# VHH binders against EKC/KEOPS complex subunit cgi121 (cgi121): the designs that were tried, part 5

Target 1, 174 residues: EKC/KEOPS complex subunit cgi121 (cgi121), of Schizosaccharomyces pombe (q9p7j3)
Amino acid sequence: MILPLFPETQVHVFVYENVSNCAAIHEQLISQNPIYDYAFLDAATILYKKQVYSAIIRALEDRRDEQMKTKTIHSEVILSLSPKTEISSAFRQFSMTKKSKNIVVVKIDSKLTEEEEFERLDKLVEGNRVEFSDEELQKLIDFKVLKKNYKLDPSTLENPLASILSSIALRGYS

## First folded at step 9 (VHH)

Design yf2 (from yd49 with T58S)
Fold by OpenDDE, second read of step 14:
Structure yf2 (fold): chain B 174 residues (1-174), chain A 120 residues (1-120)
Amino acid sequence: as target 1 above (174 residues)
Amino acid sequence: QWQLVESGGGLVQAGGSLRLSCTASGFTFSRYAMGWYRQTAGNEREWVALITKGGSTSYADSVKGRFTISRDNAKNTVYLQMNSLKPEDTAVYYCTARGYSKYYPTEDYWGQGTPVTVSS
């Protein structure tokens, strides 16, 4: 997928359910294995496609403006999901953990087609790929976690997307 | 164009074993992870097992230690060895390729299924 605002950057997003090897993946990420050059998100924290895209765009903007807070574009995506400025907090809130079962995987600056990228990622993730859609994300979300991450209350739960996007966009300005 | 044909289902007593087969055609089999699902009437399809291109396997908690998924790329076939079968394993079993899960069009990427009945 090509983003209109960033025509030279190809992005792929994949969703996996029933992943059995998150712990193993997590270890590879800790060791900074370059084969695992993705943003691995806990699907329990993701409710909308626009949430993911907004984080990607925010990360790309930060890179463009040479204002990245993290070392890699993928870690910046994780940070960009969070309303908090602390990197450790963002990772605790949104990053895949050893206990995760469902994940969202983001690839920035891909040189491959979606299918090719999937084939590559298939060697790493032991789970079922599902459609990247609001409908499918809704099946995987933990609303308790979502409410906590974005401090949603009964008034904002009527339209959580607006609150989420505002949190992403205004990180660092509150 | 993609086609999956399951076989091997049948009636078996509790504690018994069955071996399911799924033969694929219409796509490069070795390029895709393969999975087994099962479905009972009125319910959604449940993921059972997965085998990646590289041969790594994963299983639903309900079948771990009892079921084994394997593949033969030369035969374009994925297998499900089911041991220590229980009545709750009764279902129609379906084969699919990764990337075309229960949430993708079933008409294109699912077989007709093979029924498994486990009696008490």
Scores: ipSAE 0.007, ipTM 0.214, lowest interface PAE 10.8, mean pLDDT 89
Fold by OpenDDE, look of step 11:
Structure yf2 (fold): chain B 174 residues (1-174), chain A 120 residues (1-120)
Amino acid sequence: as target 1 above (174 residues)
Amino acid sequence: QWQLVESGGGLVQAGGSLRLSCTASGFTFSRYAMGWYRQTAGNEREWVALITKGGSTSYADSVKGRFTISRDNAKNTVYLQMNSLKPEDTAVYYCTARGYSKYYPTEDYWGQGTPVTVSS
């Protein structure tokens, strides 16, 4: 996938359900295994494709403007999902944990086709790939977590996408 | 204060084997992932193998099936068993310890390296 404002940057997003080895993946991430150069998100925290895209775009803009707050573009994606400026909070809110069952995986600056990237990633993730769509994400979301992460209330829950995108876009400007 | 000392390098014929060792001191060895890298003159340091604190291993494609990384926490030592060596494996091999926080990796620590030369 190519984003209009970033034509030189290829992005891939994958969704896995019923992942049995999140603990192992988490261990590899902490250990800085270069094979695991992805953003691993907890699917329970993701409701919309646009939420993911917005975070990716924000991260890419930060990189372009040399304003990244984290060490890597993938960690910046995780930070960009959060309405909070604290990196630790963002990771607690959105990153895959050892207890995660369903995950969203983002690859920035891919040199491979989507299928080639999938083949590579499929060797790392022990789970079932599902379509990256709002329909599938909606099946995996934990609304309690979503409400907590974005401080949604009855008025904003009617259209949570607007609130989510605003939170992402205006992080640090409140 | 952190120290890594590599050993076991040398000259070997193609198809031969070597076993590298890296002894760590100055930190709690069992809490950190350990890895091997290699570097040739004029090139960037290349990742070879990694073993997590939990014992999970991973390898570069170029050495997969030929090299085996292992660790002995009681001896504060990480090993690299290199079999079926090729001339292209010629390099200085470096041991690394990777510190980490809960969410982010910290600094890497390196030894002085041990040279490996594989002749045709």
Scores: ipSAE 0.011, ipTM 0.256, lowest interface PAE 8.8, mean pLDDT 90

Design yf21 (from yd49 with G54K)
Fold by OpenDDE, look of step 11:
Order: sequence, then C-alpha cells, then structure tokens
Structure yf21 (fold): chain B 174 residues (1-174), chain A 120 residues (1-120)
Amino acid sequence: as target 1 above (174 residues)
Amino acid sequence: QWQLVESGGGLVQAGGSLRLSCTASGFTFSRYAMGWYRQTAGNEREWVALITKKGSTTYADSVKGRFTISRDNAKNTVYLQMNSLKPEDTAVYYCTARGYSKYYPTEDYWGQGTPVTVSS
C-alpha cells in the first residue's frame, strides 16, 4: 500500500489471530533481531484501520521532519498510537506482549509486495492471518483496554474514532 | 568498561572452517543477546548471526546452514562456527552485545574485530 502523502514509502499491515509464539517474537524484538523489523501491536488495543494509519502517518511525518522521538520508524508508530509522550507508556499500552494472542503487524519501507512480505512474516508468526478491516479488528478489541488507553468516557464512546484520532494528533500539544 | 574481544580469525581456503570466539567482560553476559556482524572495506556492517540470552538463534540467509552461533555463559563467550567458507565470507568479523530495556535494546557494544580471509 502506498500512502498519498508518502508516495515513496510502501506500507503493509497484517492481522494475526490465535498467535502461539508471541513470547518468542517478543524475545527477538528485545534482542533487536533485524529479521523482526516490524511494528508488532497488540490487536486488543486497535479498533480501527484509521487508527493504525493515523499512527503510521504521524510516524512518517515525524521522520520527514526529523522529529522522531524513538530510534526506529516502527517504534515511532507504536509511540504515535499513544496519547502519552512517554515511550515506555506507549509500548505498555499498544505493543505486543508475551501474553498477546492477537496482533497487528506493520511494515514500513517495504521493498516487497504484500504477498511477498506476508510470506516472509509468516515464517515468524505462528497464527492465522485475517483481513485488515474494521470488522475483523472489532472482533479482537478489548474495550476495557481501549477505554483505558484513550481515556474514553460515555460521551466519547459515542464516536470513539474521533476521540482516538484526536488523541493521536494532539499528543504533546496539551 | 564493557569489553568484547574477538579471536579466531585468519586465512583459510575455500571450503574450510574457522571458529571465532568473543569473550565479554564488564557486564553481566548472561543478560544480553550476542551477535556477529561482518564488514568489508567501503561497505556497511552486515548482520551474520544472533543468539538471544535464552539461546534462540537466527542467521542471515547468506550463512544459513554453514554458520552456527553459540554461547557459553560460564565463560562469558560467544562463538561462531563457520563451515564451508567461501571467498565472499572474507571480512572483518565483529562481536556485539545488545543491552536492552523492557521492550528494546538500548545500546550496542562492539569489539575490535577479527579478520577472516577466504582464498579461492
């Protein structure tokens, strides 16, 4: 996928359910294994495609403007999901954990087609690929976690997307 | 204060074998992932192999099936067994230790490197 604002950057997003080896993946991430050059998100924290894309766009903008707060573009995506400025908080809120079962995987600057990238990623993730759609994401979401991460209340829960996108966009401006 | 000392490099004929060693000091070896990289003049440092603190290993495609990374925590040493060596494996090999926080490594530490030359 190519984003209109970033035509030189190819992005792929994958969703896996019933992943059995998140602990192993997490270990490789901690070790900074180059093979695992992705953003691994806990699907329990993701409700909308636009939530993911907004984070990706913000990360890319940060990179473009040389304002990244994290070391890598993928870690910046994770940070960009959070309404908080603290990197550690963002990771606690949105990053895949050893106990995760469902994940969203983001690849930025891919040189491969979606299917080629999937074949590569499929060697790393032991789970079932599902469609990257709002319909599938809403099956995997933990609303308790979502509410906590974005401080949603009954009024904002009427339109969670607006609140989420505002939180992402306004991080660091409050 | 962190130190890595590589050894075992040298000249070898194509098809031959070498075993590299890297001895670590100044930090708790068992808490860190270790890896091997290689670099040729004018090129970027290339990842070769990685072993986690728990012993999980991964390799670059170019060395898969030929190289084996291992570690001995009691000796604070990481090894790279290189078999079926090719001229294209000629490079300076560097040992690395990766410090990490809860989510990501924070720093990379390197040795001075050991040269490997594979003649055709």
Scores: ipSAE 0.021, ipTM 0.280, lowest interface PAE 6.4, mean pLDDT 90

Design yf29 (from yd49 with Y100W)
Fold by OpenDDE, look of step 11:
Structure yf29 (fold): chain B 174 residues (1-174), chain A 120 residues (1-120)
Amino acid sequence: as target 1 above (174 residues)
Amino acid sequence: QWQLVESGGGLVQAGGSLRLSCTASGFTFSRYAMGWYRQTAGNEREWVALITKGGSTTYADSVKGRFTISRDNAKNTVYLQMNSLKPEDTAVYYCTARGWSKYYPTEDYWGQGTPVTVSS
């Protein structure tokens, strides 16, 4: 996938359910294994495609403007999902954990087609690939976690997407 | 305060073998993944091999089947056994410790490197 504002950057997003080896993946991530150069998100924290795209765009803008706060573009995606500026908070809120069962995987700067990238990732993730859609994401979301992460209340829950996107866009602004 | 000291580099003929060592100090060795990279003049540093704190190993395609990474936590040492060496393996080899916080990656630590020259 190519984003209009970043035509030179290819992005792929994959969703897996019933992943059995998140602990193993996590070990590779904390080892900073180059083969695992992705953003691994807990699907329980993701409700919309636009939420993911918004975070990706924010991360790419940060990189473009040389304002990245984290070590890698993928870690910046994770940070960009959070309304908080603290990196540790963002990772705690949105990153895959050893106990995760469903995940969203983001690849930025891919040199491969979507199918080729999937073949590589399929060797790393032991789970079932599902469509990257709002419908599938809504089946995997934990609303308690979502409400906590974005401090949603009865008024904002009527249109949670607007609140989420505002939180992402306005992170660090006051 | 973190220190990594590589050794074992030198001149070897194609098809030969070398064993590199990297001794760590200043941190709890057993808690961190260790890796090897290599670099030639004018080029970027290339990843070669990685071993997790749990002992899981991964290799670059260019060295898979020829190189073996291992670790001895009692000696705070990581090794790179290099077999069937090729001229293309000529480079300065660097040991790395992968820094990590509770939730996210931090600064990597590097040794000064040990040179490996493979002659035709």
Scores: ipSAE 0.761, ipTM 0.905, lowest interface PAE 0.6, mean pLDDT 95

Design yf30 (from yd49 with S101D)
Fold by OpenDDE, look of step 11:
Structure yf30 (fold): chain B 174 residues (1-174), chain A 120 residues (1-120)
Amino acid sequence: as target 1 above (174 residues)
Amino acid sequence: QWQLVESGGGLVQAGGSLRLSCTASGFTFSRYAMGWYRQTAGNEREWVALITKGGSTTYADSVKGRFTISRDNAKNTVYLQMNSLKPEDTAVYYCTARGYDKYYPTEDYWGQGTPVTVSS
């Protein structure tokens, strides 16, 4: 997939359910294994495709403007999902954990087609690929976690997407 | 305070073998992943091999089947056994320790490097 504002950057997003080896993947991530150069998100924290795209765009903008706060573009995606500026908080809130069962995987700067990237990633993730859609994401979301991460209340829950996107866009602004 | 000291580099003929060692100090060795990189003049540092704290190993395609990374936590040492060496393997080899916190990777630590020269 190509984003209109970033035509030179190819992005792929995959969703896996019933992943059995998240602990193993996590070990590789903290080890900074180059083969695992992705953003691994806990699907329990993701409700919309636009939430993911918004975070990706924010990360790419940060990179473009040389304002990244994290080490890599993928870690910046994770940070960009959070309304908080603390990196540790963002990772705690949104990154895949050892106990995760469903995940969203983001690849930025891919040199491969979506299918080729999937074949590569399929060797790393032991789970079932599902469609990257709002419908499938809504089956995997934990609303308690979502409400906590974005401090949603009865008024904002009427249109949670707007609140989420505002939180992402305005992170660090006051 | 973190220190890594590589050894074992030298001159070897094509098809030969070398065993590199890296001794760590200043941190709890067993808690961190270790790796090897290599670099030639004018080029960026290239990843070669990685071993997690749990002992899981991964290799670059260019060295897979020829190189073996291992670790001895009792000696705070990581090794790189290099077999079937090729002239293309000529480089300065660097040992790395992968820092991390509870949630994400942090800064990497590096040794000074050990040179490996493979002659035709």
Scores: ipSAE 0.824, ipTM 0.925, lowest interface PAE 0.5, mean pLDDT 95

Design yf31 (from yd49 with S101E)
Fold by OpenDDE, second read of step 10:
Structure yf31 (fold): chain B 174 residues (1-174), chain A 120 residues (1-120)
Amino acid sequence: as target 1 above (174 residues)
Amino acid sequence: QWQLVESGGGLVQAGGSLRLSCTASGFTFSRYAMGWYRQTAGNEREWVALITKGGSTTYADSVKGRFTISRDNAKNTVYLQMNSLKPEDTAVYYCTARGYEKYYPTEDYWGQGTPVTVSS
């Protein structure tokens, strides 16, 4: 996938459910294994495609403007999901953990087609790929976690998209 | 405070072998993943191999089957056994410790490097 404002950057997003080896993946991530150069997100924290895309765009903008706060573009995506400026908080809120069962995987700067990238990633993730759609994400979301992460109240929880996007866009400006 | 000291580099003929060592100090060695990179003049540093704190190993495609990374926690040392060396393996080899906070990756620590020259 190519984003209109970033035509030179190819992005892929994958969703896996019932992942059995999150602990093993996590070990590789903390080891900064180059083979695992992705953003691994806990699907329990993701409700919309636009949420993911907004975070990606924010991260890319930060990179473009040489204002990245984290080490890598993928870690910046994780940070960009959070309304908080603290990196540790963002990772705690949105990053895959050893206990995760469903994940969203983001690849930025891919030189491969979506299918080729999937084949590569499929060797790392032991789970079932599902469609990257609002419908599938809705099945995996934990609303308690979502509410906590974005400080949603009953009035915003019914339609939280605007609040989520605002949080992402305005991080560090409030 | 963190220090990495590489050794074992030198001149070797194609098809030969070398064993690089990297001794760490200033941090709890056993808690961190260790890796090897290599760099030639004018080029970016290239990842070669990684070993996790748990002992899991991964390699760049260019060195798979020829190089072996290992670690001895008692000696605070990581090794790179290089077999079947090729001229294209000529580079300065750097040892790295992969920094990590409780939730996210941090900066890497590097040694001064050890040169490896493979003649044809």
Scores: ipSAE 0.780, ipTM 0.908, lowest interface PAE 0.6, mean pLDDT 95

Design yf40 (from yd49 with K53S Y100W S101D)
Fold by OpenDDE, look of step 11:
Parts: C-alpha cells; sequence; structure tokens
Structure yf40 (fold): chain B 174 residues (1-174), chain A 120 residues (1-120)
C-alpha cells in the first residue's frame, strides 16, 4: 500500500487472531531482532483502520521533519497511537504483550509485495490472518482498554473515531 | 559504563575457522540480548547474528550454517564461531548489547571491533 502523502514509502498492515506465540515474539522484540522489524500492536487497542493509518502518517511526518522521539519508525508508530508523550506509556497502552492473543502488525519501508511480506511474517507469527478491516477489528477490540487509552466519555463515544484521531493529531500540542 | 571488548580476530585462509569472543561489563549481562555485526570500509554495518537473553539464536542468510553464536552468562561473554570462512567474510566484527527499557528499545552498546581477514 502507498500513502498519497508518502508515495516513496510502501506500507503493509496485517491482522492476526488467536496467536499462540506472542511471548516468543516479545522476546525477539526485546532483543531487537532485525528479523522482527515491525510494529506489533495489541489488537485489543485498535478499533479503526483510520486509527492505524493516522498513527503511521504521524510517524512518517515525524521522520520527514526529523522530529522522531523514538528509536525506530515502527516504535514511532506505537508512540503516535497514544495521546500521551511518554514513550513508556504509549508502549504500555498499545504494544503487543506476552499475553496478547490478537495483534496488528505494521511494516513501513517494505521492499516486498504484500504477499511476499506476508510469507515472511507468517513464519514469525503462529496465528490466523484476518482481513484488515473495521469489521474484523471491531471483533477484537476491548472497549474498556480503548476508553482508558483515549479517555473516552459518553459524549465522545458517540463518535469515537473523531476523538481518537484528534488525540493522535494533537499529541504534544495541549 | 557499559563496556564490550572483542577478541579473536586475525588472518585466516579461505575454508578456515576463527572464534571471536566478546566480554561484557557494567551491566547485568544475562538480561540482555547480544549480537555480532561486521563492517567493511565505506559500507554500512551489517548484522551477522543475535542471541537473546533466553538463548534463542538468529543469523543473517549469508552466514547461516557456517557461523554459530553462543553465550556464557557466568563469564559475561558472547562468542561467534566462524567456520568455512570466505574472503567475503573479511571485515571488522563488532559485538553489540541490545539495550531495552521495561517497555521500549533503547540505545545499543558496541565494542571497538576485532578485524577478520580471510585470504584467498
Amino acid sequence: as target 1 above (174 residues)
Amino acid sequence: QWQLVESGGGLVQAGGSLRLSCTASGFTFSRYAMGWYRQTAGNEREWVALITSGGSTTYADSVKGRFTISRDNAKNTVYLQMNSLKPEDTAVYYCTARGWDKYYPTEDYWGQGTPVTVSS
């Protein structure tokens, strides 16, 4: 996938359910294994495709403007999902954990087709791939976690997407 | 305060073997992943091998089946056994400790490097 504002950057997003080896994946992430150069997100924290795309765009803008706050573009995606500026908070809120069962995986700067990237990633993730869609994400979301992460209240829950996107866009501008 | 000291580099003929060592100090060695990279003049540093704190190993395709990474936590040392060496393996080899916060990646630490020359 190519984003209009970043035509030179290829992005892939995958969703897995019933992942059995998140603990093993987490160990490799802690090790900063180059083979695991992705953003691994807990699907319980993701409700919309636009939420993911908004975070990706924010991360790419940060990189373009040489304003990245984290070590890698993928870690910047994780930070960009959060309304908070603290990196540790962002990771606690949105990153895959050892206990995760469903995940969203983001690859930025891919040199491969979507299918080729999937074949590589499929060797790392032991789970079932599902469609990257709002419909599938809605099946995996934990609304308690979502409400906590973005401080949603009865008024903002009528249009949670708007609140989420505003939080992402305005992080650090309060 | 983190320190890494490589050793074991030298001149070897093609098809030969070398064993590199890296001794760590200044941090709890057993808690961190260790790796080897290599670099030639004018080129980027290339990843070679990684071993997690749990002992899981991963290798670059160019060295699979020939190189073996291992660690001895009691000695705070990581090793790289290099067999069936090729001229293309000629480089300065660097040991690295992969920094990690409780939740996110931090800076990497590096040794000064040990040179490996493989002659035809």
Scores: ipSAE 0.798, ipTM 0.918, lowest interface PAE 0.5, mean pLDDT 95

Design yf9 (from yd49 with D61E)
Fold by OpenDDE, look of step 11:
Structure yf9 (fold): chain B 174 residues (1-174), chain A 120 residues (1-120)
Amino acid sequence: as target 1 above (174 residues)
Amino acid sequence: QWQLVESGGGLVQAGGSLRLSCTASGFTFSRYAMGWYRQTAGNEREWVALITKGGSTTYAESVKGRFTISRDNAKNTVYLQMNSLKPEDTAVYYCTARGYSKYYPTEDYWGQGTPVTVSS
């Protein structure tokens, strides 16, 4: 996938359900294994495709403007999902944990086709790939977690996407 | 305060073997993943092998089946056994320890490197 504002950057997003080896993946991530150069997100925290795309775009803009706050573009994606500026908070809120069962995986700067990237990732993730769609994401979301992460209330829950995108876009500008 | 000291490099003929060592100090060795990288003049540092704190190992495709990474936590040492060496393996080899803050990666620590030369 190519984003209009970043034509030189290829992005892939994958969704897995019923992942049995998140603990093993987590061990590799804390080891900073180059083979695991992805953003691993907890699907329980993701409701919309646009939420993911918004975070990706924010991260790419940060990189373009040399304003990244984290070490890697993938960690910046995780930070960009959060309304908070603290890196640790962002990771705690949105990153895959050892206990995660469903995940969203983001690859930035891919040199491979979507299928080729999937073949590589499939060797790392023991789970079932599902479509990256709002419909599938809605099956995996934990609304309690979502409400907590973005401080949603009865008024904003009527249109949570607007609130989420505003939080992402305006992080650090309050 | 973190320190890594590599050793074991040298000149070897193609098809030969070398065993590199890296001794760590200044941090709790057993809590961190260790890795080996290599670099030639004018090129970027290339990942070679990694071993997690749990002992899980991974390798670059170019060295898979020939190199073996291992660790001895009692000695605060990580090793790289290099077999069936090729001229293209010639490089300065660097040991690395990966810093981590509970939720996210932090600064990496490196040794000064040990040179490996493989002659034809």
Scores: ipSAE 0.733, ipTM 0.892, lowest interface PAE 0.6, mean pLDDT 95

Design z101 (from z1 with T58D K102R Y104K)
Fold by OpenDDE, second read of step 10:
Structure z101 (fold): chain B 174 residues (1-174), chain A 120 residues (1-120)
Amino acid sequence: as target 1 above (174 residues)
Amino acid sequence: QWQLVESGGGLVQAGGSLRLSCTASGFTFSSYAMGWYRQTAGNEREWVALITKSGSTDYADSVKGRFTISRDNAKNTVYLQMNSLKPEDTAVYYCTARSYSRYKPTEDYWGQGTPVTVSS
């Protein structure tokens, strides 16, 4: 997948449900294993494709402008999902945990086709791949977590996407 | 070889001010974005402020309006002016130099850190 604003950067996004080895993946991330060079998100925190795209774009913009707050582009994607500037908070809010069951995996700057990347990732993730779509994401979302992460109230719940995108875009401007 | 040396930390009362300095050597200072992070015992290092090569700045929400990051390329030094300090600002502050590449991970250099203690 190519983003119009970043034509030189290939991005792949995968969704897995019923993942049995999140704990093992988490350990590899802690160890900074280069094979696990992805952004691993908890699907319970993701409601829209545009939410993920917005975070990716924000991260890519930060990199472009040499304003990354985290060490890697993938960690910056995680941070970019959050309305907060605290890195630890962002990771607690959106990153895959040992207890996660469903995940969204983002790869930035991939040199592989989507299928090739899938084959590689399939060796790392023990779960079922589902379509990266709003429909599938809506099946995996935890609205309680979503509401907490973005401080959604009854008025903003009428249009959660707008609120979420605003939070992402305006991080640091509150 | 590359080196970042922080200074200016110490004990200060709440509401007080400190100015941290970080002097770089062993690399082309002007080619790097500079930043400040802070860390407390048992916690992960948190981002505080950033200044790009061109001088653009950004701040964590917790310090915005109170802290100011600046750089002097002639002196290979980055500064953090800390005003209206709060006990929550107590931490070891680390200076970092970061290089960017689209095709490889960022390259970071870190200093040894300077402790800041804000008393109530």
Scores: ipSAE 0.721, ipTM 0.883, lowest interface PAE 0.7, mean pLDDT 94

Design z103 (from z1 with S56R T58D Y104G)
Fold by OpenDDE, second read of step 10:
Structure z103 (fold): chain B 174 residues (1-174), chain A 120 residues (1-120)
Amino acid sequence: as target 1 above (174 residues)
Amino acid sequence: QWQLVESGGGLVQAGGSLRLSCTASGFTFSSYAMGWYRQTAGNEREWVALITKSGRTDYADSVKGRFTISRDNAKNTVYLQMNSLKPEDTAVYYCTARSYSKYGPTEDYWGQGTPVTVSS
């Protein structure tokens, strides 16, 4: 996938449900295994494709402008999902944990096709790939967690997408 | 070899001010984005402030309006002016220098840190 604003950057996003080895993946991330150079998100925190794209775009903008707060573009994606500037909070809110069951995996700057990247990732993730769509994401979301992460209230729940995107875009502008 | 040396930390009362300095050597200072992070025992290092090569600044929400990051390329020094300090600002503050490629950071240099203690 190519983002219009970043035509030279290939991005792939995958969704897995019923992942059995999140704990193992998490250990590899802690160890900074380069084979696991992805952004691993907890699907319970993701409601929209545009939410993920928005975070990716913000991360890429930070990179472009040499204003990254985290160490890697993938960690910056995780940070970019958060309405807060605290890195630790962002990771707690959105990053895959050992207890996660469903995940969204983001790869930035891939040199592989989507299928090739899938084959590579499939060796790392023990779960079922599903379509990266709002429909599938909606099945995996934990609304309680979502509401907490973005401080959604009854008024903003009428249009959660707008609120979420606003939170991402305006992080640090409160 | 490259070096980042922080200074200016110490004990200060709540509401007080401190000015941290970080002097760089061993690399082209003007080619690096500079930043400050802070860390407390048992916790992850948190981002505080950043200043790009061009002088654009950004701040964590917790310090926005109170802290100011600046740089003097002639002196190879980055500063953090900390006003209206709070006890929760207590931490070891680390200076960082970051270089970039089109794919992201290429080099990250870190100082040894300077402790800041804010008493209530």
Scores: ipSAE 0.862, ipTM 0.936, lowest interface PAE 0.6, mean pLDDT 95

Design z104 (from z1 with A33R S101D Y104S)
Fold by OpenDDE, look of step 11:
Structure z104 (fold): chain B 174 residues (1-174), chain A 120 residues (1-120)
Amino acid sequence: as target 1 above (174 residues)
Amino acid sequence: QWQLVESGGGLVQAGGSLRLSCTASGFTFSSYRMGWYRQTAGNEREWVALITKSGSTTYADSVKGRFTISRDNAKNTVYLQMNSLKPEDTAVYYCTARSYDKYSPTEDYWGQGTPVTVSS
């Protein structure tokens, strides 16, 4: 997928459920294995496609503006999901953990087609790929976690997307 | 070869101020985004403030309104003015330089760090 604002950057997003090897993936991420050059997100924290896209866009904007807080574009995507500026907090909030079962995987600057990228990624993730859609994300979300991450209250829960997007967009502007 | 040398750290009472400096050498200072990170024992390094080549600044929420980052390209120096210091600001502060290209990962340089201790 090509984002209109970033025509030179190809992005792919994949969703996996019932992943059995998150712990193994996590170890590879800790060791900074370049083969695992993705943003691995806990699907329990993701409710909307637009949430992911917004984070990607924010990360790309940060890179464009030379304001990345993290070292990699993928880590910046994880940070960009958070309303907080602290990197560690963002990772704790949104990054895949050893205990994760469902994940969202983001690839930035892909040189492959979606299917080619999937084939590559499928060797790393032992789980069932599902459609990247609001419907599927809604099945995987933990609303308790979501509410905590974005400090959603009864008023904002009426339109959580707006609140989430605002949090992402306005991070650092408070 | 590239070098970043921090200075200005020390002991200060809560509510006090410090001004950190980082002098760069061995690379084209004006072509790099500069910044400050900090780290406490047992914790990961966290970003504090960044300043782009064009002078655009950004701050972590925890320091916004209290810290000010600036740069002097003629002196190859980046500064961090820290006001209203809190015990929570106690850390080793690291200067960083980043060169951006179209793709990640980016090239990063780091200083040796300067310790800041804020007593209550």
Scores: ipSAE 0.125, ipTM 0.617, lowest interface PAE 1.8, mean pLDDT 92

Design zz19
Fold by OpenDDE, look of step 11:
Structure zz19 (fold): chain B 174 residues (1-174), chain A 121 residues (1-121)
Amino acid sequence: as target 1 above (174 residues)
Amino acid sequence: QWQLVESGGGLVQAGGSLRLSCTASGFTFSSYAMGWYRQTAGNEREWVALITKSGSTDYADSVKGRFTISRDNAKNTVYLQMNSLKPEDTAVYYCTARKYESYGSRITDYWGQGTPVTVSS
């Protein structure tokens, strides 16, 4: 996928359910294994495709503006999902954990087609790939976690996408 | 070889102020974005403030309004003015220099050794 505002940057997003090796993946991430150069998100925290895209765009904007806060573009995507500026908080909120069962995986600056990238990633993730769609994400979301992460209340829950996007876009502008 | 040397840390009472300095050498200072991070024992390093090559600044919410980052390219130095310090600001503060290449796909980072800041109640 090519984002219009970032034509030189190819992005791929994958969704996996029933992942059995999140703990193993997590260990590789901690060790900063370059083979795992992705953003691994807990699907329980993701409700919309636009949420993911917004975070990606925010991360790419930060990179473009030379204002990245984290070490890598993928970690910046994770930070960009959060309404908070703390890196540790963002990771705790949105990053895949050892206990995760369903994950969203983001690849920035891919040189491969989606299919090729999937083949590469599929060697790392032991789970079932599902479509990256609002419908599938909705099946995997934990609303309690979502509400907590974005401090959603009854009023904002009427249109959670707007609130989420606002939180992402306005992070650091309070 | 590149070097970042932080200074200005120390013990200060809550409500007090400190000014950290970071002097760079061994690379083209003006070509780098500069930043300050802080870390406490057992925790991950957190970003505090950054300043781009052009002088644009950004701050973590926890320090916004209290800390000010600035740079002097003539002196190859980045500063962090810390006002209204709180015990929660206690940490080792690290200076970083980051250079973006090829749309940011390549990043070069340099880090200082850190300077400790302790804010007592």
Scores: ipSAE 0.719, ipTM 0.881, lowest interface PAE 0.7, mean pLDDT 94

